# VH-VL binders against Glutathione S-transferase TCHQD (TCHQD): the designs that were tried, part 2

Target 1, 266 residues: Glutathione S-transferase TCHQD (TCHQD), of Arabidopsis thaliana (Mouse-ear cress) (o80662)
Amino acid sequence: MQLYHHPYSIDSQRVRLALEEKGIDYTSYHVNPITGKHMDPSFFRMNPNAKLPVFRNGSHIILDTIEIIEYLERIAEVSSGIEDATFNREVVEWMRKIREWESKLFTLAHIPDNRRLYVSKFLRMVVIARMAESPDLASAYHRKLREAYDTEDKLKDPGALRRSKDHLLRLLDEVETKLEGTTYLAGNEFSMADVMLIPVLARLSLLDLEEEYISSRKNLAEYWALVRRRPSYKKVIGRYFNGWRKYATLVKTWMFVRVRSLLRKY

## First folded at step 11 (VH-VL; from u2 with heavy chain I58T L100E)

Design v4
Fold by ESMFold2, look of step 11:
Structure v4 (fold): chain C 266 residues (1-266), chain A 120 residues (1-120), chain B 107 residues (1-107)
Amino acid sequence: as target 1 above (266 residues)
Amino acid sequence: EVQLVESGGGVVQPGRSLRLSCSASGFTFSSYWMSWVRQAPGKGLEWVAYISSSGSYTYYPDSVKGRFTISRDNSKNTLFLQMDSLRPEDTGVYFCARDEGSYYDAFDIWGQGTPVTVSS
Amino acid sequence: DIQMTQSPSSLSASVGDRVTITCRASQDIDNYLTWYQQTPGKAPKLLIYDASYLQSGVPSRFSGSGSGTDYTFTISSLQPEDIATYYCQQYYDYPLTFGQGTKLQIT
């Protein structure tokens, strides 16, 4: 099994958490989306939507996070002969609900404008260069350019940003209420619902938004402290973002983008 | 001044019980996860249990699971360790420890310890 | 369980010396490591967390480094008050485990 991902991607983290919690071995291939590597022609041919992660097991190529997790459930059942108790109706309903929240718009709205604009311009230049290099993919690359401009339009719409924030607040209020009665989101055992939620909380921590969204909620705050004690979290997310590590990671990331842009490496 | 004070240690025979207490002062006790850590005579440190800030989450290593119970009373700023079915291997000094807590499972405040001897 | 092995078990050094203690984990613990000082007759004191970050109020002569399975604690210039037993502790996975300790003495 092969996973094409980047450790900072929410959906990549979700799939990696699932793999680690189930003890499934895989080969990791890092693809850095900030540098535009996910749009290199060879990768783009494998993954025309240019989204991470990409899961591969032989002839099975799976792009959807929930579909990947469902596939991993079937693998775990076959190898163990036991149905995975962490994947039932309530778990699936939580997974869908958590995925519905638009994390990209929310994340971009909390990035300083100077950094966002610099990266945005760099990525558009990468797409244009790739269109020139691979005319057979030009239509797909043009679609990605249109998506980038549509995102810029949404960032200028105060209503869209407010709706994304309000959606997150409602989601976290539901989570807070549920955790009153259970250790984990879908019961007293860790499940794929928690796998879907943890990267959302980690993103809030990365953006320095813990006080507003997590600490303000007593049950959620204690849950967040609990799940960070798991080895899966420590390996998948904590490696890069636990405590002071996040600041070093952010500095390195920005310096990498700036150096590549100055050297015009696309 | 931030302080943790253990009490309730003593000498008991194998199979008997002891209840340790830890009194906390100088900080908001209900905001911190807490642990017990023990040290056998002339030996190193061994983690024994943790409890979350509200008391909702507890965890024990296999060596004490089923025999020891960690609990807390946040209204009295007190941490407890109920030790049942004591064995000679449980002999040592028992420390109450405050978990630094944010992103690190590090113990930033310790009590002075209370000695427990399990001997026939 | 993750085994933590310290080296050496005991060490004698002179005031002003550079002192190095090592800690080896039975598996990769990705810098989830803490160092404590236990002065004779007293409780342990937190010195370093996350392998390399100094706790508030800890003198800058103490430092930590390492990665993977191998970690190092250093006192750059030994002082008389540094006589203690030093412990490493991992917090990658439960149960939390400590090294066996390194007893530091003045020559």
Scores: ipSAE 0.741, ipTM 0.894, lowest interface PAE 1.4, mean pLDDT 87
Fold by ESMFold2, fold request of step 13:
Structure v4 (fold): chain C 266 residues (1-266), chain A 120 residues (1-120), chain B 107 residues (1-107)
Amino acid sequence: as target 1 above (266 residues)
Amino acid sequence: EVQLVESGGGVVQPGRSLRLSCSASGFTFSSYWMSWVRQAPGKGLEWVAYISSSGSYTYYPDSVKGRFTISRDNSKNTLFLQMDSLRPEDTGVYFCARDEGSYYDAFDIWGQGTPVTVSS
Amino acid sequence: DIQMTQSPSSLSASVGDRVTITCRASQDIDNYLTWYQQTPGKAPKLLIYDASYLQSGVPSRFSGSGSGTDYTFTISSLQPEDIATYYCQQYYDYPLTFGQGTKLQIT
């Protein structure tokens, strides 16, 4: 099994947490979307939407996070012969509810405009270069250019940003209430519902928003402390929040973008 | 000044019970996770239990699970360890330890310990 | 359970010597490792967390390094007050486990 992902992608973290919690071995391939490597023609042919993660098991290619997790659940059940009682209808309902929050717009709204715009211009130049190199994919690359401009328009819409924030607040309030009665989100045992939620909390921590969104909620704050003690969290997320690994990743990414931009070599 | 002070240790016969207390001062006790750690005579350290800041979550190694109960009273800044069905191998010095905030499993403050002897 | 194998079990050195203690985990613990000092008759004291970060107020002669399964604690220039037993502890997974200790003495 192969996973094409980036350590800071929310959905990549979700799939990796699921793999680690189920004890499934896989081969990890890093694809950095800020450097535009997800737009390389070979990857783009496998994944025309250029979204991460991409999960592969032999001839099976699965792109949707919840579908990947459901596939992993079936593999674990067949190999063990034991149905996982913690993967049930309530878990799936929580997974869908959590996925519906628009994390991309929220994240981009918390990045300084000058850095965001610089990266956005770089990525548009990469797409244009790839269109010229691979005319058979031109329609799909044009779609990616349109999506980039649509995202810029949404960032200018304060109503869209407000709705994303309000959605997150409602989600976290519902989680806070649920955690009064249970240790984990969908009961007293860790489940795939927690796997979907943890990367949301990690994103808030990465954006320095933990005090505003997590610490203000007593049950959620204690839950956040509890789940960070799990080996799956430490391996998938915690190691990339370590100062030198986080710093090295950010520096490498930024240097790549700036050098290629200065050389006009995309 | 941050302090942890254990009490309640003593000499008991196998099969009996003891209740240890740890009094905390100089910090906001209800904001921290707490643990008990023990040290047998001439031996190393062994983690015994943790309890979350509100008391909602507890965890025990197999060596004491079902016999020991960790609890806390945040209104009195006190941590407890109820030790039932004591065995000679439970003999040692028992420390309470504070879990550091950003690294909840690293113990940044320790008490001086209270001795427990389980002897026939 | 993650076993922590600490070596040597005891060590003698002279004032001013560089002292090195090792700690090996039975599996990768990804730098989730703490070093403690316990002087005779006193409580353990946290020295180093996350394998290599020095706790506030700890002298700079103490350091830690390592990765994966193998970790090292170093005293760059041994002082008389460093007589103690030193413990490593992993906090990667529960139960939390300690090395058996290294008793450091001055020759």
Scores: ipSAE 0.392, ipTM 0.755, lowest interface PAE 4.1, mean pLDDT 87
Fold by ESMFold2, fold request of step 13:
Structure v4 (fold): chain C 266 residues (1-266), chain A 120 residues (1-120), chain B 107 residues (1-107)
Amino acid sequence: as target 1 above (266 residues)
Amino acid sequence: EVQLVESGGGVVQPGRSLRLSCSASGFTFSSYWMSWVRQAPGKGLEWVAYISSSGSYTYYPDSVKGRFTISRDNSKNTLFLQMDSLRPEDTGVYFCARDEGSYYDAFDIWGQGTPVTVSS
Amino acid sequence: DIQMTQSPSSLSASVGDRVTITCRASQDIDNYLTWYQQTPGKAPKLLIYDASYLQSGVPSRFSGSGSGTDYTFTISSLQPEDIATYYCQQYYDYPLTFGQGTKLQIT
């Protein structure tokens, strides 16, 4: 099994957490979206939406995060011969509820404008170059360019940003209430519902928003400390973002982007 | 001054119970996860249990699971270890330890230890 | 359970010597490792966390390095007060486990 992903992508983290929790061996291929590698023609032909992650098992190519996790559940059941009781209707309902929150708009709104615009301009130039190189994919590349402009328009809308924040607050309040009665989100055993939530909390930590969104909620704060003790978190997320590691990772990323931009490597 | 002080150790017969206490001072006790760590005579360190800052989460290795119970009273800044069905292999010095922080699972503050001897 | 193996189990060195202790994990622990010093009759003291970060107040002669399964603790210039047993501890997975210890003595 192959996973095309980037360690900083929320949905990539969700799939990797699922793989690690189930003990499924896989081959990791990094595709860096900040450099535009997810829009290279070879990757784009396999994945016209240029979204991460991309999961492959032989001839099976799956792009949707929840579909990937459902597939992994079936593979784990066949391999072990054991039905996983922790994958039930409540878990699936939580997974969909958590995915409904638009994390991209929220994340971009908390990145300094000069850094965001610098990367955005670089990526638009990459798309234009790719359109020239691969005319047969031009309509798909044009669609990606249009999506980028639509996102910029949403960032200028204070109402859209407030609605995204309010949605997150309501989600976290519901999680806080649920955790009063259970150790994990969908019961007293760790499940794929937790796999969907943990990267949301990790994103809040990455943006230095733990105090406002996590620490203010007693049950959620202890839950966040609990789940970070799991090997799956430590391997998938903690490797890059645990404690002081977060700052080293951010410095390396910014330096990489500056060097490529100075060299005009598109 | 940050301090942890253990008490309640002693000599007991196998199969009996003992309750250890750890008094915390000089820091906000309710903000920290806590652990017990033991050291058999002339041997290395063995982690025994943790408890979350509110007391809602606990965890034990198989060697003590079902026999030991970690608990805390945040109003009294006190950590406890209830040790039931004691065995000779539970003999050692028991340390109360503060988790350095939620990110590192490291023990930055230790008590002096309280000796426990389980013998006939 | 992740087994931590220290080498050597004991050693003697002179004041001013460079001392090196190795800790090997039974699996990749991705720098989730601490080093402790335990002087005779006392509780352990945290020296290094996350494999290489020096705890506040710890002298700069102490250092840690390594990755994957292999980790190294170094005292650049041994002092008389460094007589102790040194332990590594992994915190990648529970139960938390310690190395068996390395007893350091002055020649």
Scores: ipSAE 0.656, ipTM 0.860, lowest interface PAE 1.8, mean pLDDT 88

Design v4
Fold by OpenDDE, look of step 12:
Structure v4 (fold): chain C 266 residues (1-266), chain A 120 residues (1-120), chain B 107 residues (1-107)
Amino acid sequence: as target 1 above (266 residues)
Amino acid sequence: EVQLVESGGGVVQPGRSLRLSCSASGFTFSSYWMSWVRQAPGKGLEWVAYISSSGSYTYYPDSVKGRFTISRDNSKNTLFLQMDSLRPEDTGVYFCARDEGSYYDAFDIWGQGTPVTVSS
Amino acid sequence: DIQMTQSPSSLSASVGDRVTITCRASQDIDNYLTWYQQTPGKAPKLLIYDASYLQSGVPSRFSGSGSGTDYTFTISSLQPEDIATYYCQQYYDYPLTFGQGTKLQIT
């Protein structure tokens, strides 16, 4: 089993958390979306949408995060001979509900304009370079380029930004209410619903929005403290984003983009 | 001054119960996770329990699970450890400790400890 | 459970000496490690967290390093007040576990 992923990718974090929680071994491939690695022809041919993560088991490739997690659940069941009662209807409902919030626009809106625009321009240049190198993929690359421009337009739309924020607020309020009655999201046991939520909270923390969105909610704040103590979190997310680690990880990636841009090596 | 003060220690027979208390001062008690750590005579440190800021989450090692109960009263700035079915191996000094951070269990503030002796 | 093994169990050194204590974890704990100092009859004191970060107010002669399973605690220049037992502790997984301790004495 192979996983193409990156620590910055929320969906990658979800899948990796699932893998760690289930104790499933896999081969890890880092594909950094900030540096444009997901636009490389080899990866792009596997996934023309250029989205992370990509899960591969032999000839079987799964691109959808929830489908990957469900697939992993099945693997775990077969291996252990034990049916996991936590993967029930409520878990699935929460997984889908959480997935409905798209983090991309919200994230980009909270990045300083100078950095955001710099990376955006860089990635567009990468796409253009890849188009030139692989004419057979030109149509698909062109689609990605259009999407990039569309994203920029959305970022200029206060209504779109407000809708994204309101969606998140509603989600977190619902989570807060749920956590009043249960230890975890889908009950008193950790489940894949939590796997879906944790990266959202991690993103808020990464964006320095923890106080506003998490700490302001009593149950969620304790929940956040709890789940961050899990080895799976520490391994998948914490090692990159906890405390001082956050700065090290971000600086490295930024420097890489800056250097490539300066050298016009796309 | 930030301070933790344990009390309630003493000598008890095996099978009996004891309740320890830890009084906190100098900080917002309700904002911190708390733990109990014990030290047998002449031995090292052993983690006994943690409790979340509101008390919603607790955890125990197997050595005390089912026998010990950690709780807290935030209105009184007090941490508790109810110890039931005590055994000789539970003998030691019991420390209350404050969690330093929100995502890791490093203990930055400790009490002076209260001694517990379980003997026939 | 994650086992923490400290070495040596006891150590004697002279004032001004460089002192090194090691702690080995039974598995990779990804720098989720603390070092404590405990003087006789006193509560433990946090010195280092996250393997290498000095707690506020702790003298700079104390330091920590390491990665994976192997970690080192160092006193660059031993002082008389450093006579104590030192403990490592992992907080990577539950239950939280401590090393056996290293008793440090001055010759």
Scores: ipSAE 0.884, ipTM 0.939, lowest interface PAE 0.6, mean pLDDT 94
Fold by OpenDDE, fold request of step 13:
Structure v4 (fold): chain C 266 residues (1-266), chain A 120 residues (1-120), chain B 107 residues (1-107)
Amino acid sequence: as target 1 above (266 residues)
Amino acid sequence: EVQLVESGGGVVQPGRSLRLSCSASGFTFSSYWMSWVRQAPGKGLEWVAYISSSGSYTYYPDSVKGRFTISRDNSKNTLFLQMDSLRPEDTGVYFCARDEGSYYDAFDIWGQGTPVTVSS
Amino acid sequence: DIQMTQSPSSLSASVGDRVTITCRASQDIDNYLTWYQQTPGKAPKLLIYDASYLQSGVPSRFSGSGSGTDYTFTISSLQPEDIATYYCQQYYDYPLTFGQGTKLQIT
């Protein structure tokens, strides 16, 4: 089993958390979307949407995060002979609810404009270069280019930004209410619902929004402290986000993008 | 000054119960996870239990699970350890300790400890 | 459970000496490691957390290093007040576990 992912990708974190929680071994491949590696023809052919993560088991490729998690659950069930309640109706409902919030726009809105625009321009240039190199994929690359422009337009739309924020707020409020009665989202046991939520909270922390969005909610704050103590979190997210570590990957990536841009090597 | 002060230790017979207390001062008690750690005579340290800030989450090692109960009263800045069905191997000094951060189980503040002796 | 093994169990050194203590975990604990100092009859004192970060107020002669399963605690110049038992502790997984301790004496 192979996983193509990036440590800072929310959906990648979800799948990795699931893998760790289930004790499933896999081969890890880092694909950095900021440097445009996900636009490489070999990867792009397998995944024309260029979204992380990509899960591969032999000839079977799964691109959808929830489908990947469901697949992993089945693997774990078969291996252990134990039917887990992690995919009861409530778990599935929470997984879907959490997935409805798209983090991309929100994240980009909280990145300094100079850096955001620089990376955006760089990635557009990468896509253009890849189009020239692989004409057979030109249509798909064009779609990605259009998406990039659409994203920029949305970032200039206060209404779109507000809607994204409001969606997050509603989600967190619902979570807060739920946690009043249960230890975890779908009950007193850790489930894949939690796997979906944890990376969202981690993103907020990464953006230095923990005080505003997490600490302001009593149950959520305590929940956040609880889940961060899990080995799966420490292994998947903590090692990258804790303390000064959160800057290491970002600085490296930034320098890489700058150098390539200066050299016009896309 | 940040301080933890344990009390309630003593000598008890096997099978009996004992309740330890830890009084916290000098910091916002309700914001911190707390733990109990014990030390048998002449031996090393053993983690006994932790409790979350509000008391909603607790965890125990197998050595004390089902017998010990950690709790807290944030209004009184007090941490508790109810010890039931005590055994001779439970003998030692019991420390209350504060977690350094919200996700670190590094203990930056310790009490002086209270001695517990379980003997026939 | 994660087992923590310290080495040596005891050592004697002279004032001014460099002292090194090692701690090995039974599995990778990804720098979730602390070092404590305990003087006789007193509570442990936190010296180092996250394997290499010095706790506030702790003298700079103390340091920690390592990764994965192997970690090292160092006193660059031993002082008389450093006579104590030192413990490593992992907080990667529960239950939290300590090393057996290293008793440090001055000759």
Scores: ipSAE 0.895, ipTM 0.944, lowest interface PAE 0.5, mean pLDDT 94

